# VH-VL binders against Putative inactive neutral ceramidase B (ASAH2B): the designs that were tried, part 31

Target 1, 165 residues: Putative inactive neutral ceramidase B (ASAH2B), of Homo sapiens (Human) (p0c7u1)
Amino acid sequence: MRQHRQFMDRTHYLLTFSSSETLLRLLLRIVDRAPKGRTFGDVLQPAKPEYRVGEVAEVIFVGANPKNSVQNQTHQTFLTVEKYEATSTSWQIVCNDASWETRFYWHKGLLGLSNATVEWHIPDTAQPGIYRIRYFGHNRKQDILKPAVILSFEGTSPAFEVVTI
Key: E = the ipSAE of ESMFold2; O = the ipSAE of OpenDDE; V2 = 0.75 times the mean of E and O plus 0.25 times the DockQ between their complexes.

## First folded at step 11 (VH-VL; framework fv_modakafusp)

Design x1 (from k5 with heavy chain D52N, light chain D31T; at its last look DockQ between E and O 0.02; V2 from the best seeds 0.00; counts 0 for: pae E 12.2 > 2, placed apart)
Fold by OpenDDE, look of step 11:
Structure x1 (fold): chain C 165 residues (1-165), chain A 118 residues (1-118), chain B 107 residues (1-107)
Amino acid sequence: as target 1 above (165 residues)
Amino acid sequence: EVQLVQSGAEVKKPGATVKISCKVSGYTFTDYYMNWVQQAPGKGLEWMGWINPNSGGTNVAQKFQGRVTITADTSTDTAYMELSSLRSEDTAVYYCATGYDWEGFDYWGQGTTVTVSS
Amino acid sequence: DIQMTQSPSSLSASVGDRVTITCKASQRIYTYVDWYQQKPGKAPKLLIYAASSLQSGVPSRFSGSGSGTDFTFTISSLQPEDIATYYCQQYWSIPLTFGGGTKVEIK
């Protein structure tokens, strides 16, 4: 698996649990949850429809704990920036999480909720065109009386345009 | 049909303790967190805390730390909120509330009026 | 704690008017915001969850939008039965916090 850039967890909150709840938390890793009506990889905040070179494109996804991906190498990267190529009618990866122009932030929410924020610092040399941002993760699922399972997921932003002027 | 039925109105003196119940039906009591919300007369809503009925784990807002005890009886599908050292400012309507996966309070009790007066 | 600053505190509008209420969070809370309607003497009722999702059974004239710190609740065409106090609430972090409320009246 590729070396991933460091991600930041900038969201913290305090919880007060009973002793039994604390013990349970010590014994079991918190499972990942998606918000009601959502699933992992869903876009919570899309990028703006248009950016100029030099600006920062940002997409926020329903996330899961990045640690789940450490031992699960379904995906080689947490994110990709992709450009649409009209000639081939396909999306081409121009950046991933190892790129200097991308940032990946993971924010923990309440009781297993979390968000993944992908930033693309659009370089001045970026080619005008249609782009999208994708997120790749793994969620931890725990069913009653069953071993925890790690499931892969992916999210894809709506397309946005990059212009030079 | 989901029902949250709270105990009746209470009149207490300062320094006393009040315990309000919230009996649930129509869903599995232990599946969702039960919340308590305070609303002083003519004022807004204030979250007091919650309990995980399955584990008994609680979370109480700082404002009520040391005075509020939230419990759950899974044998009767009833949640309780006990508020001690009552003050006049505790005069309010108290609601129990829950939602699927705790996200959003889909269901509310009818509220319990607590009046604290000398 | 996350503060939810709700505006306005009260408003009066005519039947059929578009009503807009705003809620600003003291920090980024993404889309973890609910909107409630509370009529006098009654418990609050969930109208909008996850910032923009309409709760089941709620009329389509109600809507919500926003992400991050700024959120908006809208009644597209105010009806007499909409007289109530409306509250936003965040559930991104503990403690859960509500906006101050907006009392909506009919002229």
Scores: ipSAE 0.492, ipTM 0.809, lowest interface PAE 1.3, mean pLDDT 90
Fold by ESMFold2, look of step 11:
Structure x1 (fold): chain C 165 residues (1-165), chain A 118 residues (1-118), chain B 107 residues (1-107)
Amino acid sequence: as target 1 above (165 residues)
Amino acid sequence: EVQLVQSGAEVKKPGATVKISCKVSGYTFTDYYMNWVQQAPGKGLEWMGWINPNSGGTNVAQKFQGRVTITADTSTDTAYMELSSLRSEDTAVYYCATGYDWEGFDYWGQGTTVTVSS
Amino acid sequence: DIQMTQSPSSLSASVGDRVTITCKASQRIYTYVDWYQQKPGKAPKLLIYAASSLQSGVPSRFSGSGSGTDFTFTISSLQPEDIATYYCQQYWSIPLTFGGGTKVEIK
């Protein structure tokens, strides 16, 4: 199942490919793809409807290579955890990817497919309420013989409840 | 070479608990979800749940809620599935299985036979 | 939960015959279907992923097709080593669910 070969350098790497399948797979690795019927940021696995403090909320999104977001500095975060405030009818950010209680994982798939997993390790101090998790990413798009572009996208989980023990 | 090695066969009485291990090698244990699958004698395959070995986060199918505990030990690269309050209908082969993200289970353990009898 | 209705539950065919197995999902799942082969006493083996993509090392006589709710698995020319039970499995949504299986025998 190993698709990679050891290479001397970047130039030699390209020149040593001897099959169109190998080169095609290498070229496809430089772009992000979404599965048919989905778009980047779509929720693949929602959080459970309810959690207690101390549990881990997990959401999985259709993802893209996080390196693209480093190259685009419009946002400094891959994720937010937000609490709904009914009094203001608005969502308030309670933490982001810089917070100790969040985790962001990128799971590289075949041929440009990938998933982003966001975890919120719900602190004992979390207020009861309605929460959601959002993911912010950038996908690299390059059609054959055309310039590459980096496009922003976002995903938003269905809301879930956090209750006190 | 990726390898998933499960613990050996178990014979249990009703009401007991069984804990099956699945030790991995040949890939980074924390990079991929580990799944558990039940197969009763002469029956089809049934997904029990999964664990993210990095976070410890789990999802357990509704049928098994309350009786199944799925855990992982990243220091030994071993996943565990514990089934409590065993019944005769829990007699089955249990598999651990993993795959690269959402496009199939490429690797399966050899299976662990659990027999529940009086 | 998404039900995968697999047909037939069993079949017998001669070596060289074309074998066709179907799965129908209870809701639209696009192409998020895998097909597994399981020989007696062995763990399942992935043959087809994403409805139609052939797993590495799997003979080309195996194929899959379909999208949406209706999926087909085909063995173009049945061989003696293909005696097994075959399962479809959806991975669009949790819980992951399998079809009931199709036992393939040689007559």
Scores: ipSAE 0.007, ipTM 0.489, lowest interface PAE 12.2, mean pLDDT 82
ESMFold2 (binder alone), look of step 11: mean pLDDT 93; pTM 0.946

Design x2 (from x1 with heavy chain N54Y, light chain T31R; at its last look DockQ between E and O 0.12; V2 from the best seeds 0.00; counts 0 for: pae E 12.7 > 2, grease 20.5 > 18.9, placed apart)
Fold by ESMFold2, look of step 11:
Structure x2 (fold): chain C 165 residues (1-165), chain A 118 residues (1-118), chain B 107 residues (1-107)
Amino acid sequence: as target 1 above (165 residues)
Amino acid sequence: EVQLVQSGAEVKKPGATVKISCKVSGYTFTDYYMNWVQQAPGKGLEWMGWINPYSGGTNVAQKFQGRVTITADTSTDTAYMELSSLRSEDTAVYYCATGYDWEGFDYWGQGTTVTVSS
Amino acid sequence: DIQMTQSPSSLSASVGDRVTITCKASQRIYRYVDWYQQKPGKAPKLLIYAASSLQSGVPSRFSGSGSGTDFTFTISSLQPEDIATYYCQQYWSIPLTFGGGTKVEIK
């Protein structure tokens, strides 16, 4: 995490009480949550409609703890940058989270809330065209005294244009 | 009803130490970070630091490093801020503050006035 | 540290006037700005969070806008009870930092 806020990761809390309220609070602390009215992978901040090469495209998503992805699927990417190819009517991956020009930031909020911020530092060699940014994550859901359940999700930004300098 | 009740006003001499309490009721004390904010007379607000009451972990703004100790007592649901080596410029109102939602400080203590004078 | 430059430092307006206060961050902080109201002798009160979201129970005459580095807080029709000092605050990174405040008075 490159930048952080007033929140800390509370996913490993374990409190043993026979109160339903106490148990609910424990469950809320060790599971990922989405804000009311939203789901994991929802876009909180879209990219600008247009960028020039050399600029930074940024998207913020409703996130989940990235350890969930590592613990259960060590080979899966966290993000892709994709370019629309009109000739094939398809999106083609141009880079991912392993690429030098991308940044992935996770900021944990309270009670299992979190954001995933994706930056694409648009290289000088980027082809002009229509792009989007996708985010791939896993949220943890655990009832008390039961095995954790890891659920996959994805988010997709609105499309944006990259133009030449 | 959420309440943050701070200890009363203090008058101190330069070089002394003050310890301000912030007692919480109406929510689970360990669920939220507790923040401390300084406001000198006629001046703006300045964040001093926070504590996670569950873990005891703290962050203190660099301006206050070495003079400020932030602690929490989960048996009494009370946070503390201790400021040592008091100077005249530490004369201020001190607030505890916390937030329920993802963003913002929803709840503030009433403030504790500390006066440092010779 | 992220500096929040708030303007103006004070203003005086009539009841019913539109009031605008601005904050500029020294670096990009996206939408992570809160606005607080502080009445004399009282603790601050959260009005706007996430740059533009109205806190529960806050009158609709208060609004916020902006992203990136430039943020605006507006009172669409100033009321007598709005006399206060207003602060922006960034929470993109620690240390959390406030603007210098804007004292709003009624002519």
Scores: ipSAE 0.006, ipTM 0.507, lowest interface PAE 12.7, mean pLDDT 81
Fold by OpenDDE, look of step 11:
Structure x2 (fold): chain C 165 residues (1-165), chain A 118 residues (1-118), chain B 107 residues (1-107)
Amino acid sequence: as target 1 above (165 residues)
Amino acid sequence: EVQLVQSGAEVKKPGATVKISCKVSGYTFTDYYMNWVQQAPGKGLEWMGWINPYSGGTNVAQKFQGRVTITADTSTDTAYMELSSLRSEDTAVYYCATGYDWEGFDYWGQGTTVTVSS
Amino acid sequence: DIQMTQSPSSLSASVGDRVTITCKASQRIYRYVDWYQQKPGKAPKLLIYAASSLQSGVPSRFSGSGSGTDFTFTISSLQPEDIATYYCQQYWSIPLTFGGGTKVEIK
């Protein structure tokens, strides 16, 4: 997997914690959380319905800390760009996170919230058709006095069309 | 039924300290952050800070740092907001508010009016 | 701090009218926006969470949309009981911040 950008930490405000909170933080890493009514991999911002070659498709997912995937590689990539093939009625991977055409950004939010942004810089040579973007991650769950567990998840964008100029 | 019941109206002089309580019922007090929101007369809502009743951890808005203390008593399921060095501009209605986790204030206290006047 | 610029500050409309309120964030906040209704002398009431999710018990005439920086709150058919001030709020980052509010009145 290729690192395109640094993962951003947006926590810049002073927090005060009791001794108990400090101890807990010492013992437990911050767990990943999904927004209310959402789950990991949910699409927060879908791609536009249509793009032209040369444009940048963007999808934002409910994310989790990419570090969770270091020791848990259920998936071999953080993302895929997939094209629908009518002949086989299946989705074919045309790009992943190692591709030069893709970008993966992780934005750390408040108290365990985070977003994953996938960009696909649609090459001029891209074939017209129906595409989608998928996100693969792992979320860390840990309750007090319980072992941490790493769970895999995936997200899939709605389909979008790529057209030629 | 979830209820947040706040203490009664306060009238204070400049320089004094006010402490408002917010007693909760209908849910586990320690499960969710308790927020405090200020609303000056005829003005909008302003977040003051929150506390994690379980850990006691707090986050106070910069505007109120040094003057606001947020505490929680788990034995009585009551959150407190103490505002010191009161000034006329602190005249406002203060609300406690909570939601599931820290997203969305599903439940609000009825508000406590604090009047600061000479 | 994230600024939530809400517009308009006030509006007057007729019963049955479609009412639209907008909120613009000073930076990308995705869908971490709530909308509240506050009636005179009362505490705010959550109507919409996560930009477009209707809070339980809230009439379907209320809705929200948007993502990124631009958000919209809509009352599809204004009712007399909807007279209130409405606020957007972001919870993407601390400090939590509200829009300036929109006072909605009936003509």
Scores: ipSAE 0.068, ipTM 0.726, lowest interface PAE 3.2, mean pLDDT 88
ESMFold2 (binder alone), look of step 11: mean pLDDT 93; pTM 0.948

Design x3 (from x1 with heavy chain D31G G57D T98R G99S Y100E D101Y W102Y E103D G104W Y107P; at its last look DockQ between E and O 0.04; V2 from the best seeds 0.00; counts 0 for: pae E 12.2 > 2, placed apart)
Fold by ESMFold2, look of step 11:
Structure x3 (fold): chain C 165 residues (1-165), chain A 118 residues (1-118), chain B 107 residues (1-107)
Amino acid sequence: as target 1 above (165 residues)
Amino acid sequence: EVQLVQSGAEVKKPGATVKISCKVSGYTFTGYYMNWVQQAPGKGLEWMGWINPNSGDTNVAQKFQGRVTITADTSTDTAYMELSSLRSEDTAVYYCARSEYYDWFDPWGQGTTVTVSS
Amino acid sequence: DIQMTQSPSSLSASVGDRVTITCKASQRIYTYVDWYQQKPGKAPKLLIYAASSLQSGVPSRFSGSGSGTDFTFTISSLQPEDIATYYCQQYWSIPLTFGGGTKVEIK
């Protein structure tokens, strides 16, 4: 199941703003902002260090409006779950946002802040090993007197272990 | 001019329940997380949990599981923390604190002193 | 749970002295550390976020550094108004945890 959620936004609740105020609010809502000391894709909540098959791994990232990714012609996926293969010293993708065992949630805040939650519902058949979750997004940036641009970014969780029951 | 105003001091007996309010002004209540922090007399700070006021989602530290209920009322812009089955060790100052998520606790409420004695 | 071991638990220093407080995390937490000042009878106040970033309105004599597991908070020239207890706090994972605090006094 593939889901996107929107938070209740008090700015929408106050639709009686003046024309200039309304335009300012629309402009602010179009662009993305990261919290102080962070950048887009930073991990806000890592996964637990260890899971059993059948549990849900969850990671929360500094996010951006997913519509920016839908509008970007090169966008492929919002997330991957990857397993480390020591023999090749590489990470192998085991599922993505199209997979039935993943969930993607977007939670907008005020003034362009948002976060993205990725869940992996670990199937009973998952191989034991070291995994990570990655998030791929696009933020909208607007410099004064310049056209807005869409910039890609990524986040990567710390690794975690999956064990069998 | 963000303000977090907490309810007044409480004196309780062991086994009772206390419910502390934290009323916000000066910002959009549903745009930030609200945290609760315990500080026993002469001791350090201990995080109790948080609530996302717009979804109602909470996260509670294991030490307080089963005894604390954190809620929010968006119609009054007020967060609540209820601690049940009070013990003498729950004598403390309790703070609410705003955060963008897990950090940046700013501002804090003025604190509510709870005294448990009998 | 991540333990934050803060040292020293207390110190006395003269006005103008450099004061250094450390926190050690029980696991790697990158730069996910904030520092708070708490004056007697008052709520804590945020001074440093993300290990080294100065909060708006905080005097530049306060600073932070470190990454991974070892973090340092410094007052470059102690002032009388800096008498307080200082806490580090990790926000890498829940439960959020604070250091035990460092009480700073003027001798």
Scores: ipSAE 0.006, ipTM 0.509, lowest interface PAE 12.2, mean pLDDT 83
Fold by OpenDDE, look of step 11:
Structure x3 (fold): chain C 165 residues (1-165), chain A 118 residues (1-118), chain B 107 residues (1-107)
Amino acid sequence: as target 1 above (165 residues)
Amino acid sequence: EVQLVQSGAEVKKPGATVKISCKVSGYTFTGYYMNWVQQAPGKGLEWMGWINPNSGDTNVAQKFQGRVTITADTSTDTAYMELSSLRSEDTAVYYCARSEYYDWFDPWGQGTTVTVSS
Amino acid sequence: DIQMTQSPSSLSASVGDRVTITCKASQRIYTYVDWYQQKPGKAPKLLIYAASSLQSGVPSRFSGSGSGTDFTFTISSLQPEDIATYYCQQYWSIPLTFGGGTKVEIK
């Protein structure tokens, strides 16, 4: 059985808070937020329309803290790479976050904002065709006078083509 | 119409303290962050810090830590920026600017000129 | 801190010319970049947000593009009223930082 790949925080920043603010934030976990006009799972940067084998496909999603998924595993993977099969008119999973050719990066932004980056290192043996990348996550929502709620979401990239060299 | 109206120009001596106000209208004061930006004469824009008027949480740029205090009065829909231990280098125009959803700055106050001279 | 390297620092062009300003971030900031116009003696005004979104009421001759570290601001046809200093800004991380500015003048 494959183990999940660990996600990597590639973006770090310093926040300056008062001692009281620090304590409060320590006590209260920051809720996840999406940029205005966006929702969790939205594609911020799609993959290129076409890749050659050996290249790296990259998609960036509106993300949420991966820790939310630790105890709320609606999805068993943070990502999938899927290939369209014309015969079945369906998308078939070819890779997930446990695959060696995929990378998942979580980038923490300001005040609950975050992005999820999925990379697919397209192997030389990849079959030509139409692919897409999906992202699965959980966001923490906190309403006034209500307990925090963990909600699942998913994102799907536009399709892209993989061609041989 | 959303407006940010800042207090008038200030002339201070070195070592003094200046407090600039930014009164808002046309929107819910507590719903947005208020930022402060410094612009020295002929120079670029420099972010000083922000406040969440709803929570009172502040964030001040390291350059101004220890000298800048940002506050908000929700009863008057007014944000304040206090700069102490004034130096000649603090001579600048100071702007308040609203961050919608802590993102872009819009709108901006008209600016407050602070002159520090001996 | 994230540095926003803006180029050029100044430029002079003719009315109708295409003007391009670039901003390079010291690290990946995705599309968390805004562009502001500041006319002499006035407060900055938001023109572009989220790297490429045109602010309401802003003429369509203004545009922005880019993602990651490299961003571009464009005036497709420079007008006399566009004389100003333009700034990029990142709001991906604290401290928020601006580019050095680009002074745009008309020949």
Scores: ipSAE 0.056, ipTM 0.686, lowest interface PAE 4.1, mean pLDDT 89
ESMFold2 (binder alone), look of step 11: mean pLDDT 93; pTM 0.949

Design x4 (from x1 with heavy chain D31G T98R G99S Y100E D101W W102Y E103D G104Y, light chain T31R; at its last look DockQ between E and O 0.03; V2 from the best seeds 0.00; counts 0 for: pae O 12.6 > 2, placed apart)
Fold by ESMFold2, look of step 11:
Structure x4 (fold): chain C 165 residues (1-165), chain A 118 residues (1-118), chain B 107 residues (1-107)
Amino acid sequence: as target 1 above (165 residues)
Amino acid sequence: EVQLVQSGAEVKKPGATVKISCKVSGYTFTGYYMNWVQQAPGKGLEWMGWINPNSGGTNVAQKFQGRVTITADTSTDTAYMELSSLRSEDTAVYYCARSEWYDYFDYWGQGTTVTVSS
Amino acid sequence: DIQMTQSPSSLSASVGDRVTITCKASQRIYRYVDWYQQKPGKAPKLLIYAASSLQSGVPSRFSGSGSGTDFTFTISSLQPEDIATYYCQQYWSIPLTFGGGTKVEIK
């Protein structure tokens, strides 16, 4: 059931709406909910502590409908892979969701719940070091008697190590 | 208002099968996962697995793989856990417990005592 | 699998005492720990979730703290009705795992 397809372009989630029934079904799809005791972007499955180059790092996050990011009209990405640089004591982006070695999958669960799976197919050329995976999304919040709002959120995996063979 | 009501106590011989029911009320059955937890006498709690009642999808802990079958009947709002090839070490109280996703258990059934003896 | 090491396995305290129970996870689980109370012959009851969030209807004398790998559960003033076994549980990843439990008795 999990697909390895990568998003090619953010605009491919935009659909034409031609009827009230179609509009209702699509509007119901944009409702997002996180489990009680968790929030959007929380890590459901962390990466392993260590990988060799050529392996696949996988993280699963509490997700939200990716169409919310497209409708928000922003240029932000859905994911980054970051490497810790000790000299600057900072995290540097080494790739994102436009990179050939990453995969992003969204799976709709029960009653507005969903998850986002991020895979990083670690290239053989990856530098050894400490890495993390981040997920960026937007959830649609609807309170009674209030306009719906789109809220940004992010998740950050625990750090993991990449080593060479 | 939320209730999880389990079937009654059972006494079984080694090698037999037991099937425990957990009937829910006060919430939408298909909107939550149902979990099963084992507690041997005088011991702690151990997670056995869960079912998504909407899809029928399950996850069973490795320790119980091959002997546990978890099912749900959405027409009666009832979850089931079946444990086969019973051993004396399966003597325990078995609980059903509700969760929203990969989450904590907010409501529990009253427990079902299973005794395995010759 | 994530091991949850709970300490102590039992304790005895007087009414009014502060009681402290700890759990240590075998890996970082951030704040995804809950705490359950189980009285003899009864099902467990959720007290604390997300390490420090009090479940609805739970008395304020119960509290939790911690993040990462080290977690603490506290009863600020032990009451006679608090005689029970207490369990921590991680919900960071499946399989979901519990601590070994702490039996709390009155001296």
Scores: ipSAE 0.007, ipTM 0.571, lowest interface PAE 9.3, mean pLDDT 83
Fold by OpenDDE, look of step 11:
Structure x4 (fold): chain C 165 residues (1-165), chain A 118 residues (1-118), chain B 107 residues (1-107)
Amino acid sequence: as target 1 above (165 residues)
Amino acid sequence: EVQLVQSGAEVKKPGATVKISCKVSGYTFTGYYMNWVQQAPGKGLEWMGWINPNSGGTNVAQKFQGRVTITADTSTDTAYMELSSLRSEDTAVYYCARSEWYDYFDYWGQGTTVTVSS
Amino acid sequence: DIQMTQSPSSLSASVGDRVTITCKASQRIYRYVDWYQQKPGKAPKLLIYAASSLQSGVPSRFSGSGSGTDFTFTISSLQPEDIATYYCQQYWSIPLTFGGGTKVEIK
């Protein structure tokens, strides 16, 4: 898996955390939360319905701490870009988180909230067609008087079209 | 032959929890997504969510979020759907249905009737 | 969410009649529409996928057409065994959504 960038909330852009604070946060292992009425993997911002080659497709998901996935590798990747193949009536993976064309950004919010942003820099050589972006993550759940549990989740964007110039 | 066999009918009181199973055979369980669909009496079909048995990843429709838990046991090739805080409007037939990712549903379970009554 | 408006909600026709059901999507969904048949007391059965592809083992009297927002399901010659409720479904985006259904009866 690629090393993913972690971003702080824009409201705290100027805030710097010491290594000790980072360690303390690691020790506290704050549980992941989804916004009210939402679940992990939900699409917060879908891609545009149509993109041209050379453009950047972006999807924002309800996220969870990527560290959970590192410890529990039930998924092979944090993301996939998939193309629909009419001949096989299936979705084929064209990119993953190791691809140069993709970017994965984890934005940490308050009290366990976070977003996962997936970018797909659509190459000029991309074939026209119908695509989608998927997000794979793990959330840490903590119940009272129970050990923490790591749960897997998936998010899938609405499909979008890629067209040539 | 592909088979999806669901657990039997359930009668529950409001506020209770129901868990229904869907045991599969005739194909590789982890190779397909398992969907759950609700159908209230005399009403249409409503997609509840799916699970990827291979990864355990789930996607649940917003209206059921917080009340529905979808799980899969790969050791028994069985998918489960648990619905909590049952209401009278949850009285319905629930179906499991196989799909490849989010595509068409090519095989369905026979359905499980859940009746919620005081 | 994508709404699938299906019409009519019910119809009655004679054996041998041509039956047409329509489904309109609230937005463009290309050809990501399936059609299901549900007989009384039974689970739905896939008939058409990708708007116009006939599922294996399904009689040729069933067909589908359309793209974008408007889709049509057709039974070229209604048979007694076709008594059922038919549903369209979109799988363009989550959540997956169904049409309201069309109950088909024979006169």
Scores: ipSAE 0.000, ipTM 0.540, lowest interface PAE 12.6, mean pLDDT 87
ESMFold2 (binder alone), look of step 11: mean pLDDT 93; pTM 0.948

